VH-VL binders against a6w1c8. Designs and how they scored, part 2

Target 1, 192 residues: a6w1c8
Amino acid sequence: MSLSINAVARTQEGKGASRRLRNEGLVPAVIYGGETAPVSISFKDNELLKAVGTPGFLTGLVEVTVEGKTEQVLVKALQRHPSTGAVMHMDLQRAQADKAITTRVPLSFINAAQSEGVSKQGGRLTVESKLAEVRCLPANLPEVLTVDVIKGQLDQIFHLSDVILPEGVELVSLLKGEDHDQPIARIGKSKR

## First folded at step 13 (VH-VL)

Design y4
Fold by ESMFold2, look of step 15:
Structure y4 (fold): chain C 192 residues (1-192), chain A 122 residues (1-122), chain B 110 residues (1-110)
Amino acid sequence: as target 1 above (192 residues)
Amino acid sequence: QVQLVESGGGVVQPGRSLRLSCAASGFTFSDYAMYWVRQAPGKGLEWVAVISYDGSDKYYADSVKGRFTISRDNSKNTLYLQMNSLRTEDTAVYYCARGFDELYGTYYFDYWGQGTLVTVSS
Amino acid sequence: QSALTQPASVSGSPGQSITISCTGTSSDVGDYNYVSWYQQHPGKAPKLMIYKVSNRPSGVSNRFSGSKSGNTASLTISGLQSEDEADYYCSSYTDSSTYVFGGGTKLTVL
C-alpha cells in the first residue's frame, strides 16, 4: 500500500492567503519538524479529498512530492469544513527512519462475543476510545492496535494498558504514569 | 456511551416559532461538529444544519436558510435549533446527529438521537 | 442533478443475499470514497452500517458489506434475517458542496 500525493510550493501565507488558495481549488498545508525549516505547500482540493478518503492516509506514513522532491510525513492535524467535507488546512510532520514519531492509531477490540460478560452475563461492549497515541520508529508503525477482551466480565472497564503492543511501539499516555492509564472500553448492561 | 436526546417538538401553526434542544452525553461534546437532520413523514432523510465544534461556523440547507438558527452551549453539552417562520413543509422528525471525527476525515452520522416530531399545521 | 438514486424497494427470503444499489455520478460516487449506508427500522433513528464505501463500524454484523463499481455503490446483506427488514439509505457528498442522502430503499423479508 503506497500512500502518496503531489503538492506545490506556495509563497502566499496568512489567513487571507489561505482563503484565496481555497478559492482557487487549493488547500494550504505546512510541513514541519526534523532538522529542516517549515515549508508551506498546497494540494489540489480534489486530489486531497480522494487521498484523505483512502484507508491509512490520516493514520500512516505518506509520501508528499513537491516539484520532484519527496518527503515522508505524517498527518498531524487537519481542519475540515463540516458541510462539504473539504480539508481547509493540514499540518504535516516530517518522519525520519532513525527518529521516533508520535501519531494516533486505531484500536480494534476482539473476542467480545466470547467473553463471559457478553455471552453469559448480558453485557455489551461499549467502545469509548477509537484511537490511541503511540510512539515508535517509522518502520514499526502499526496500522491498528488490538485489545483482546476475551476475559471481560460485566461492568469491567478496559484501559490503555490492555492494548497489545507490537515490538518497538509505546503508548504515549502510559509513559506519563499510572494515572494516565485511561479507560478505552467497558462491558455494561445491554440496552436491548 | 454516546447519547443524544432531542426535545422541544410539538404542533404549531404556520408562521410560528419553535426551539429544539439536544442534550449530549457519553463523549466530549466540544470535540465534535453537530448536525440536525430531518425526515418528513413517509419521506427520506434531509440534512438541515451543522455547527462546528466551537460554534464559530454554521451552515444551513437552502430550504431553511434565513429561518433556522443552529447554536450550541458547550458548557451544558447542548445543541439547539431555533426554527422561525415555520411552514407546513417543515413538518418532520428532527434528529440530532454526531458525526465527523477529524482523524477519519469524513462527515458520517455515527450517532443519532431518537428524534422529536415537529408538526406545522393549522 | 446530484441526487443519489436507490430502488424504492427490494425483497428477499431468509438466508438469501440481496443487494441495494445507490447510483450517482463520477463527482460523488465514482471518484470518491465517501459513500455510507444507514439502516432505519420503523419508528427508530437511523443506524450507521457502512462508511467509506466498505468499512463496518464496531458492532455491525459481517453479513453487511459495501462496495462500488463505477458510479454505483452497493450494500449487500447476506444470510438475510427477519430483523434486517428496514429502510436503507445511502449518502455521499456532491459537487454542490452538500451531504446528500439517497431516497431510501424498503427491504422486505419474505
Scores: ipSAE 0.000, ipTM 0.515, lowest interface PAE 11.1, mean pLDDT 81
Fold by OpenDDE, look of step 15:
Formats: sequence, structure tokens, C-alpha cells
Structure y4 (fold): chain C 192 residues (1-192), chain A 122 residues (1-122), chain B 110 residues (1-110)
Amino acid sequence: as target 1 above (192 residues)
Amino acid sequence: QVQLVESGGGVVQPGRSLRLSCAASGFTFSDYAMYWVRQAPGKGLEWVAVISYDGSDKYYADSVKGRFTISRDNSKNTLYLQMNSLRTEDTAVYYCARGFDELYGTYYFDYWGQGTLVTVSS
Amino acid sequence: QSALTQPASVSGSPGQSITISCTGTSSDVGDYNYVSWYQQHPGKAPKLMIYKVSNRPSGVSNRFSGSKSGNTASLTISGLQSEDEADYYCSSYTDSSTYVFGGGTKLTVL
């Protein structure tokens, strides 16, 4: 089920080395976490581009093979060129099946247009948070968290507690207490 | 409610410096790439600079490269534009805009501030 | 880096449909489905009307629609209303710049 991609170990470190790699059509990355030392690697730009465009790669468990060894990892950080969108660097955290992970996943708001607040009351949905931090086992990591706003009324604020949580998934903010139930969206009219 | 409020605009002479600020509220500021877009009087829109969500990556239009510096303080929910060596052609309303992206890819500007006017004249 | 090409002005009567074109190159409009349209009334900030070629943000009238063919994107406004009178700008993601804007189109409602 997990996606797979090949990488090459690299020995050169630093900003200069990374720039050289990028100029050679390679993308520098690092694998870290667990009991083993971090490993500096590089991906082929074209292969990584394809992988990044594959659903689940950025949010799900990925198998990275380096010199014949395969590791399960999560994409923890992705640096993109703001103009071209090209991946400049990637941080990969080793995933252990029996260890809970903490990471951010995208929020998806559905049925906004059909909601009472939008369809009849003239409001529009404003997204305030596009990501939510979750805690779960790697196998339970969702690609996206869904917020159904179908019942939304004008001036209604949606919170993290409105997120439809899959089994085994917790919202980190909510674990901190009710006072951390952050707003994530609202239906309102634009003030002109 | 998402709100962007620019400030710092004014009248300055050529060669001088000016620093713009954009105060963001109503959303998780640190999750979004932010942009400066300007509009000369009676002219069209021109993007000026972009900064990634964590400030690690910046990009500038050729017209301002080397003179302008974009930065952000996520702890203060504030975007900045340091403008040095200002020119008459830099005269414009400067907007801060939120870049809506999907997993680090910005595809459009979903919210804009009302802008702040910068006039560079001798 | 060059601006996308828009007609300087378009006009229509109330109730009519008008279309504003936005012509780019294979390096922007042609390569990506990241065309957006913005409405700007005098003295106001731009407002997002269309994103990703044909998607409407919540709250935007369904009278606004977007499409793309080749290197040309189009904004269509049906059932033209007086409030639609404004400047309209297209924008596209590009390989050479973060975004490139069109020159803008002034829409007059007669």
C-alpha cells in the first residue's frame, strides 16, 4: 500500500553541496529518527517530482530504498521553490509501526456551497487553518482530515473538534484541553 | 475572520528606505506562504516578493531584487517588506496577500489586504 | 516574466454574457492549471473570483466561470449586473516567476 522511491546516499554536506546536487538534477534529503543516525540522501529530481505528485506521498507512509536497504518514512518537511514549486529539500522521519507519530495533515472542507450559511444566507467559507497536527500510529495516518460543513450557518465557526477523526487518530491540540479547540474555519460575509 | 492589514506606506524621496508591515489575523499565519503585490497608480498588478511559510525560502521580482527584502515573524503574525534604494517607479499601492497552497504548493491568492500607498518622489 | 495578455476593455449590457480572455505561453497558462481571476473595484483590493482555471471560491456568484484552452484562459460572466463593473486580472503560475498577472481588463456595464 505504501509508496516506494529510490534514493542514493550522499557524503557531502552543507549548503554548497546541496546547491550542487540541485544543479545536477538531484534533490537533497535527510532521513532521521529512531535509534539510528541520520542519513543524508538524494533523490533524482524527476523521480521525486513524480512521487510528490502521487497522492499519499506527502502525507502517508513511504518506503525509501537506499543502497538496497528499505526504510519506512514520513515526509516531515518539504521545501519548495516559491516560484517554480520545485522541491529543494526534504526531511524524512523514520516511522516505527509501534511508535506514535506526530505530524500535520491537510484539512479538507466539504459541502460548503451546499450549506445553509452559504447557499441561502449569502455567506462564504473562510479557511483559517489548512493543517492539523495529529498523533497516531503510522498505519493509521490519514492522508486528509475531513470537515463537513454542510450544516454550517452564517457566522458559524468550525473548530478542530468538528473534524471527522478516523480510528486511532487524535488531534494534538485537543489533547491539551478544551481551551485548545482552535477555530479552523468560519462561514461569514465579507465586510466591505 | 481572515484579515490582512498593511502599514508603513508614505511619501519618500528616491534613494531612501521604507519598511512595510502586514499584520495578519484570523488564521494560522505560519501555515501560509505570504506575498507582496503592488499596483502602480492606474496600472496593473505586479507580484513583488514571496516568502515561504517558515521564512526559509524567498523570491523576488527582478525589478526589486537586491533592493527589497521580505521577511516574517510568525510569533507576531507579521509580514515585512524592507524597501531600500527606492525609485520613482516603485510608487504603488502595496498589498500583502495570502497564498493558498496544497502541501507547500501555492496556487492562488485567496485573501488580500487593503494595501498601503508608497509614493517615491523628489 | 511578461504579463499575460488581456483585452484592455470589454463592455456589455445588463443580462448579457461577456468573456475576458487571458493569453499566456506554454510556460505559464499552457503548462499549468493554476489560472486565477481577480476582481477589483476602484480603490479596493483585488478579490479572488476563480482559481485553478474553473473553480469558484465559496461565496462567489455562479455567474462567474472560468475555462482554458491551449495558452488562453477565459473568464465568463453571465447575467451581467451593474456591480460587475470592475477591473479583472488573470494570473498564472509560471516556471520563471511565482505568478504572472495579466494587464487587466476594464469591464463596463452599459
Scores: ipSAE 0.030, ipTM 0.680, lowest interface PAE 3.2, mean pLDDT 89

## First folded at step 15 (VH-VL)

Design z5
Fold by ESMFold2, fold request of step 20:
Structure z5 (fold): chain C 192 residues (1-192), chain A 123 residues (1-123), chain B 110 residues (1-110)
Amino acid sequence: as target 1 above (192 residues)
Amino acid sequence: QVQLVESGGGVVQPGRSLRLSCAASGFTFSDYAMYWVRQAPGKGLEWVAVISYDGSDKYYADSVKGRFTISRDNSKNTLYLQMNSLRTEDTAVYYCARGSTDELYGFYYFDYWGQGTLVTVSS
Amino acid sequence: QSALTQPASVSGSPGQSITISCTGTSSDVGDYNYVSWYQQHPGKAPKLMIYKVSNRPSGVSNRFSGSKSGNTASLTISGLQSEDEADYYCSSYTDSSTYVFGGGTKLTVL
């Protein structure tokens, strides 16, 4: 419940209406899922800019308030302006307690300084992925997934299979097979 | 499967016009923003112009603004670049590229490129 | 001038690993996960090798990996092969919200 944002319901839809909203400093969005009809909404662009920059907004549960009513959602997709990067549209999925969700969760690499690769062999941890896609029930959604690199050696590569998984959490890439056990970090020698 | 084929390049004198085309196939053209990127001989890549998926928004690099016009015909799966008032520094290979987005962040990257068409502007 | 700095050239022997750097002049490279890498063989179009710092598109060899530390993104190519000889470009947005390419790095496989 720590992440929240206010929105305004909208009745006009389509690209013409979306263009008019953006010209007035509003960003169109849709909330869908949960066996309830999709709801078209808009955000103030300045409030959305702050929210998107907040850790956990794009990867965790967010409370959206529309005309005094709140919903728990996940950010599912963003559309950005192709040359400026400004958010043009946002897709939000309702989170239901009894249905699995799929989203991306930040990775935290711990104990690098204590590893032999870093402490004794002149290595430095280089992060290759900051996020991992998970599937779980909303109640099981972790704020962060931990990768313990304490046993890391110089030139060692860490993979998705090295992620410490809480109960009820699965890595989506590993469900696709062992060939999807992608690198996420490595200990390499300093460039000096 | 995804294919982008540029055409319309050639040799022209400074001050003249040229129109490039890019034929798209193997994907739903109207779902994607499209880009023109150029590369002068022996030089690096330079973004030139972009058009939104429905053609409603068009943007240009400062070096071509006011001289080049990007457009698209979604019924023909074709992207265009009208180049007016050509200058010697416009000499380059011109690529069309499909703009794909990261669903989580929504930033663009170019996952498919055409083969390029050479435009030479010389007197 | 490009806001993304790459070395002009790098070389390695077959079987070695090499790293190509891409350094931003601002914290934007360090703030966002949207650095991309493109490979370009002579006379051919660029090919997307890495997007979102470290993701490989389908059909790109596991030998290619990407990473980021501070203002520097890195493309690492392990097990160098002669087919890897090409120009490599990074790309990102700058602080001014302008999409840019790095100046390019020529990789020579000895």
Scores: ipSAE 0.011, ipTM 0.542, lowest interface PAE 9.3, mean pLDDT 83
Fold by ESMFold2, fold request of step 20:
Structure z5 (fold): chain C 192 residues (1-192), chain A 123 residues (1-123), chain B 110 residues (1-110)
Amino acid sequence: as target 1 above (192 residues)
Amino acid sequence: QVQLVESGGGVVQPGRSLRLSCAASGFTFSDYAMYWVRQAPGKGLEWVAVISYDGSDKYYADSVKGRFTISRDNSKNTLYLQMNSLRTEDTAVYYCARGSTDELYGFYYFDYWGQGTLVTVSS
Amino acid sequence: QSALTQPASVSGSPGQSITISCTGTSSDVGDYNYVSWYQQHPGKAPKLMIYKVSNRPSGVSNRFSGSKSGNTASLTISGLQSEDEADYYCSSYTDSSTYVFGGGTKLTVL
């Protein structure tokens, strides 16, 4: 998804400056990466809260506009207030068309209700991972990855290797070796 | 399997101190905010304290500010609650709870709870 | 800080549907979609049943559903079973940057 948000350039850095910005309803962030020096920015708290609640903002490419200039970025890290959930700081990485990016993409499990494991064998799909980390060029970034569980049987476990991958998209965990083919869902009997 | 096991509860007199521990296993402890929630006997739930995933941010209920300190040791997968200047009103079962971070929006819900440890403050 | 109001008790017969209310203010339940529901059996820890008003964690029966209208959130349990007999607590985010709990509702299955 292509999402956008406006930001304001800032020159203040450090704990004291970040604390003061947050007290004024501004959220500090930094854009880094590529060949360009890091840029310190801020977001309005209310605009950022709305944006991070939008599907795809934290997992996909985002257009950030600073004084009319737009940059395409990925959210690489964020800090949240532990009791309010408010975003306190955000790290953004520049995306360049010819450089591979790494980000997390939502998993969509389809056809569970129609599977024999669920429809005939008294099973229920339990999702264990909602996201998968992918590597691809920005143009190849999918909005969602699909896992088709139509052939699922009772007690079957689905793994990262069961994910349907578009061209140019790789799962980062599988690049680390076969012992990283983690379970992502299973069909099991209902408990209590 | 996510497990949270509290320990360190007991019977103490007012004005004394106790330190509660919560041993975590089955998940990457350093990725999660952690909470203490208490329940007085026969009463409802009361939020006590929270600590961010790296320990940098801490927040307390007004009833315990200045007396309780939440902390964590991510190398030992352990959450702590240092309880000083205990009062009879602090008598409760104390639960540690994991804040969920599998939500993309960064709001914490208590998706796993420990079994609780009883603290009784009486003269 | 605002208190969340729940009925002290609710009862129903097996197979019926019941609803537990959680009434707050515009400063919590009304303006925020960060309402959770917890089930607690006697002597046990609470268990998360509903988060963000209406979302069900994996492993929670679809007989449990959540909703909100105005300043009131609701937990509905359909097809009531004896195992549903427990205390139920709501919680909400507040303008004071805290989470508060309701007083709890004892559900009795007749």
Scores: ipSAE 0.005, ipTM 0.480, lowest interface PAE 10.9, mean pLDDT 82
Fold by OpenDDE, fold request of step 20:
Structure z5 (fold): chain C 192 residues (1-192), chain A 123 residues (1-123), chain B 110 residues (1-110)
Amino acid sequence: as target 1 above (192 residues)
Amino acid sequence: QVQLVESGGGVVQPGRSLRLSCAASGFTFSDYAMYWVRQAPGKGLEWVAVISYDGSDKYYADSVKGRFTISRDNSKNTLYLQMNSLRTEDTAVYYCARGSTDELYGFYYFDYWGQGTLVTVSS
Amino acid sequence: QSALTQPASVSGSPGQSITISCTGTSSDVGDYNYVSWYQQHPGKAPKLMIYKVSNRPSGVSNRFSGSKSGNTASLTISGLQSEDEADYYCSSYTDSSTYVFGGGTKLTVL
């Protein structure tokens, strides 16, 4: 919860207005969620780009200050320029302390090298998913979810159910049912 | 498993036209923005053109704007570059490249490249 | 825009660790964490090795790692293998909303 960024409220809407903002070095965005009306805002493009490049900004809680008022938000959507990848627009969802949020969190796989599948059987860990969608209260939002693959065997597939879940955190896919236990990694022989 | 195979390169005289193709396989072609990137002999890389996943958006480098046309046929998993009014400075290896799709951790970088096809513009 | 500065060549023996630097300015490498590295063997397609300074795509060996300090990004290859012999290019996003590439580095495995 240490990530913060400043924004400015904007009144102009539409594609034309957004284009003008971008030409002025500003990135349009919107804050929405809760009972409060959506707020159109803009970020300085370079500041936003730096923020986007900061670990946790796109997956964690962020404090956005607009005209002296600070709100806790999640980045829910990005629109990027198709050629440059520059952020052209951003959707920010308000986070309320007492309301569960859904967001994607990075997965971290540990102990792969020490696993039997890798160390003894000559396999390699292949990550198929680097993110997992979680549901939790804002206060319980983890920065990363860990998957311990120490017991991994050759040809073993790891699933979302293998993720070590912190207190109060749920995997959205698993909430949909057991048939949504998606593979996230595997130990297999690599073609080199 | 992702493969991009360029074709259509060759030797042409200035002012002539050439059409490059890039055959894509191993992924859902229609889900990705595609790029043409070129490298002049002994020089660095520069992007030439980009086309969105559905072909609705196209962008060009200033150096080729008005002369080159990027297009795609998603039914054929093929990317095209129509090059008109070719100049000697257009001489380069032309690569097709796939754009990244990760909105959270990535940006529009080039996660897969073709082997390239050489275009030589000379008198 | 000026290319990022890379050493023309680096060399190392098998099993060693080598580092390739990519020096830009505060308007590119310094300001953003959008540095990518590409490996290219002769006559082969370039391959993305690192993106966003330090992230490895799926399938890329953990021997490859990326970092950044100031205006310089670095690609480190540990446990150097013969197959690592290739050209390496860095790239970065810039303040001008474009990408800039390095001049490339030839890595020779002795």
Scores: ipSAE 0.019, ipTM 0.570, lowest interface PAE 6.3, mean pLDDT 89
Fold by OpenDDE, fold request of step 20:
Structure z5 (fold): chain C 192 residues (1-192), chain A 123 residues (1-123), chain B 110 residues (1-110)
Amino acid sequence: as target 1 above (192 residues)
Amino acid sequence: QVQLVESGGGVVQPGRSLRLSCAASGFTFSDYAMYWVRQAPGKGLEWVAVISYDGSDKYYADSVKGRFTISRDNSKNTLYLQMNSLRTEDTAVYYCARGSTDELYGFYYFDYWGQGTLVTVSS
Amino acid sequence: QSALTQPASVSGSPGQSITISCTGTSSDVGDYNYVSWYQQHPGKAPKLMIYKVSNRPSGVSNRFSGSKSGNTASLTISGLQSEDEADYYCSSYTDSSTYVFGGGTKLTVL
C-alpha cells in the first residue's frame, strides 16, 4: 500500500517564489511525467518532514493528492538544506502502471551474524551501499531487496549481482554491463 | 578512515576568547555539514552550532548566539569555532561532529565525532 | 528547548536485555522519525548507535535496536555485555529545525 500525502497547487514559480513558500512553512515540489503537463505544488513542511522520515516514502510509490485529485508518484530528487537537512524542494515523477519506472530501493542484508566470516572468522559486515537502483513496472516495485550473506567469508565483497531479484525487477547498473557490478558490502575486520 | 581531531581547548578567564579547530580526514570534507556539540562536566550533550558544506549557512544554539562563530576552510579540511565573551557555563568538552551520510535523510544525526577538546572558563 | 527525558540509570546482568526510554513531545520525538542514540564510554566521544529510530550504522552490533511509540523512543540492548556499560543519549530533530538531546542514561552491567 502506497503512502499518502496532501499537497496544494501553486502558480508562482522561480527561486524567489520558492523562498517565499519556505518562509511560510511550505515546501515547493513539482510533479512531472507522462503526457500531462508538470504541476507545481507545495507541501506543509512539517507534514513533509514527517513523511520523508517514514519508511518507503523516498524509495516507494507515493500517493499525492492535489485539489482532490490523487496521483501515484516517485520521489526522484530531493533538495535538502545543507545544514538542517530540511527539505527545500522535491521532484516527483508520475508512475503509470504500464510504464517501467526507475528508482532506488533499500538493500537488506540477512544472515550476517551467522555467516562464516562473522561467526567464525571474527569479521563484521560493512554496508557500502544501502540503496540500489531498479527498473520495473510499478506493480513489481519491491519495498526492499535482499542480499543473503550467509555464505560470506572474511574479506569477501558482495556485489549487486548477489542481490536476490524479484520477478520483473532489474538492477539498472547491471543492465549497463558486467563492469557495472558494483560492490555493496564487505565482511571485514576494519572498524568505522 | 574518517577522523576528526579537535584542538585549541584550554583554560581561560570569563570574557576572554578562544578559537577551536577540528581537523578532518578520511572523507571529502567539503561534502558534509559539520557540527559543534559540547558537554559540560558531568552533564549531557548540547548542540552548539552547525555550518553547511560550503559555509554559506550557519546556525547556532540560543545559548551561544552572538558570541560564537562557526566557520570552515575546506581547502584545509578544518572546522573552526571562534568563542568570544566566554562564560563559566561555557565550560565543556567541545566535540566536532559530521552530519549524517544518509543520502535520503540528510543531517538528522551525527555519525562521526572527534575525541573532543576541553574548554575551561574560570576566574 | 527542554531536553528529552531519559532514566538516570539502568542496570542489567550479562546476557540480559535492557531498554532505555527517551520521552519527548509531539514537537520532536512524536512528530518525526528522526531519533538517534549515542553510546559514550567514560572519557570518550559519543558513538552513533541508532539513527532514524531503528536503523543501525555499519559496524554496530545487532544487539542494539531502536523503536518508537507515541512520544517515546526506546533503545534495547540484548545479550548485555560488560562493554555495553556506558552512558546513552537519545536525540531528536525538532520543529525548530534544531537538535535536542536527552539527559543521558547510565547503564551498569552487574
Scores: ipSAE 0.024, ipTM 0.563, lowest interface PAE 6.2, mean pLDDT 89

Design z5
Fold by OpenDDE, fold request of step 20:
Structure z5 (fold): chain C 192 residues (1-192), chain A 123 residues (1-123), chain B 110 residues (1-110)
Amino acid sequence: as target 1 above (192 residues)
Amino acid sequence: QVQLVESGGGVVQPGRSLRLSCAASGFTFSDYAMYWVRQAPGKGLEWVAVISYDGSDKYYADSVKGRFTISRDNSKNTLYLQMNSLRTEDTAVYYCARGSTDELYGFYYFDYWGQGTLVTVSS
Amino acid sequence: QSALTQPASVSGSPGQSITISCTGTSSDVGDYNYVSWYQQHPGKAPKLMIYKVSNRPSGVSNRFSGSKSGNTASLTISGLQSEDEADYYCSSYTDSSTYVFGGGTKLTVL
């Protein structure tokens, strides 16, 4: 299910305008991509913050409504406040049903506790990467990618190639070659 | 293996200056925003200042603005806090803290803290 | 910004489960899922125990869990151990785009 959020079109551009918006409790953003021109918009900061705090907002398809028009987009870039991490600016890319998209999706590691490395050998799972970049059509975009570590042994390192890929979904790194099979987790000895 | 070690604390008279340092190790220092957080005796935690990963952005609590300066030397993996015009209410343990970025949401957490250094401002 | 409200102290026996509350307002805990918990032993550095209400950093015992209901966040420590005796602080993002800390709770293991 796609998340939804409302925005307002804006006409003022530039750093000064953006600063003024933020001072007014608004977050500047831009929607781009496809055949249509980019659209400058703004979100209410607290509304956006709530949305950002919702799982899937930053990693999934989002419906943005601007002046009655709804577009399906992906969050492609965030500029964050160095103190709080609050979003200062957001880039949104339009998603087209017939065009492949590239975005990062969260990784979920399952069966760690039941793995031999953890359950019998006293190890624990350490996650090195929480997200993976995928390429797929919007309709095939998964909410999460699963890595089953049930067969994991102590000191075993898991890689992107261990990810269970849904139909129509590719890992961008693996498309670059086998030498880009990045480590994403390992079962190591507990320090406690 | 992440370590933050504060130094430079001590007893100082009001109006004087003091410079705190925080030596970082065990991680790529230049990739992280860094914080100073203080705790007055018997009080809670209060953030003092923050500096972005490259030092381009700095923010201060109102209570220290104009008096304190946060800086960093990424080549030395060191965070600094220059404290000028010190007041008795500045008495506190000053902690160096790493601002952790969440890969999913990107919000900053205080995921690692130093042991703190005590600053006592008294007449 | 007013501090979040925590009980001054809580106590429990080894093996018990205790809960520390952190009460804010709709402008912080209530509206956002950005509550963090920190553990501090005397003379030691604070340690992040929970972030985003219920997430544990690597290396944090699964005996520690977090939740939120309304304007109150809670830290639950199950299977209480002597080593859990410490001060605990909650924190939350606020409408003012800042963080606010709780007053802290001293946990005593009897």
Scores: ipSAE 0.018, ipTM 0.577, lowest interface PAE 5.5, mean pLDDT 89
Fold by ESMFold2, fold request of step 20:
Structure z5 (fold): chain C 192 residues (1-192), chain A 123 residues (1-123), chain B 110 residues (1-110)
Amino acid sequence: as target 1 above (192 residues)
Amino acid sequence: QVQLVESGGGVVQPGRSLRLSCAASGFTFSDYAMYWVRQAPGKGLEWVAVISYDGSDKYYADSVKGRFTISRDNSKNTLYLQMNSLRTEDTAVYYCARGSTDELYGFYYFDYWGQGTLVTVSS
Amino acid sequence: QSALTQPASVSGSPGQSITISCTGTSSDVGDYNYVSWYQQHPGKAPKLMIYKVSNRPSGVSNRFSGSKSGNTASLTISGLQSEDEADYYCSSYTDSSTYVFGGGTKLTVL
């Protein structure tokens, strides 16, 4: 839970400055949100690469230290070089205890192999969304959201409404209405 | 079920152009980075191009840079590869593949592939 | 930049366990837990069999397992079946912030 990483403040912003930083082994990032102005920062590429591989870094609150001052943030987005996997840019949102945050959280589909659809009916679980966008207070931010597919049948489609939600957590798409109950997985025929 | 269906392959002469399409279904297309990977007959896999989930970043293998353009239309769930100035060494089966990770912003692996479309460049 | 080395071929009899190796360096297979394995039958698209060294996607038989020791990743297939005859490719993350494929291994079921 007390994940942390050091960063350096930067004054140069924009597309050209970001590309220059990346060429020097630094990853540009921005801390935004709350009542204060956005802060441009950078991370060392190798330190950030190891951090993003650490469980909980991308899905939970992280303490970022800039010039001895700490910010509690969550990772809102990152861009990576699709062929290299290198992190190219990272967006960080300040977390305020009394303000709801919106972020993407992993979906965990459990019990697929034991479901009747997979075990008896020749089906295969196909995951259609690995993430869901949630809204909650920082203290309620889950590390993962669970979808239990134990009762799944062949040809069954699972939707966002099938996600098990902790108290205080809302799915952003479902707040838009019932017609936004998007499919997230299905048990389909394993061969055609 | 996740399906990726490539189309647009065919036989063309060197120097000509082709546009490949990949129709995606069974998943939220706009959540995933998409890749083109090719395989010359009897050879191994070679990465060609990739586009981020929202289309904001595009990257190419050196062998195709400047000649190929990857694009996507998230409203149509379709991935494209515009191939210009084709050469005989571009002859291959072209696959579209979904870039996936089990962590938010993690490292990618190719969990679903289309069946491919053959591009033959010969004079 | 670094190549992953796979044997060109491997063979086994039905019911046997076989292992396919994927050897890199400390800058890829050794230091990173992002090795994946793909199965490709003749004329078919590749299929993901193992990711992150040892994780098996839903729908992949538990006869397939992955492991890593030092700079070598391994795909083990237990209870070999004729349908396992295919080409197998490994891939790995590298210190150069890239992903690379191995050259492929042809598995023959005798």
Scores: ipSAE 0.000, ipTM 0.470, lowest interface PAE 12.3, mean pLDDT 81

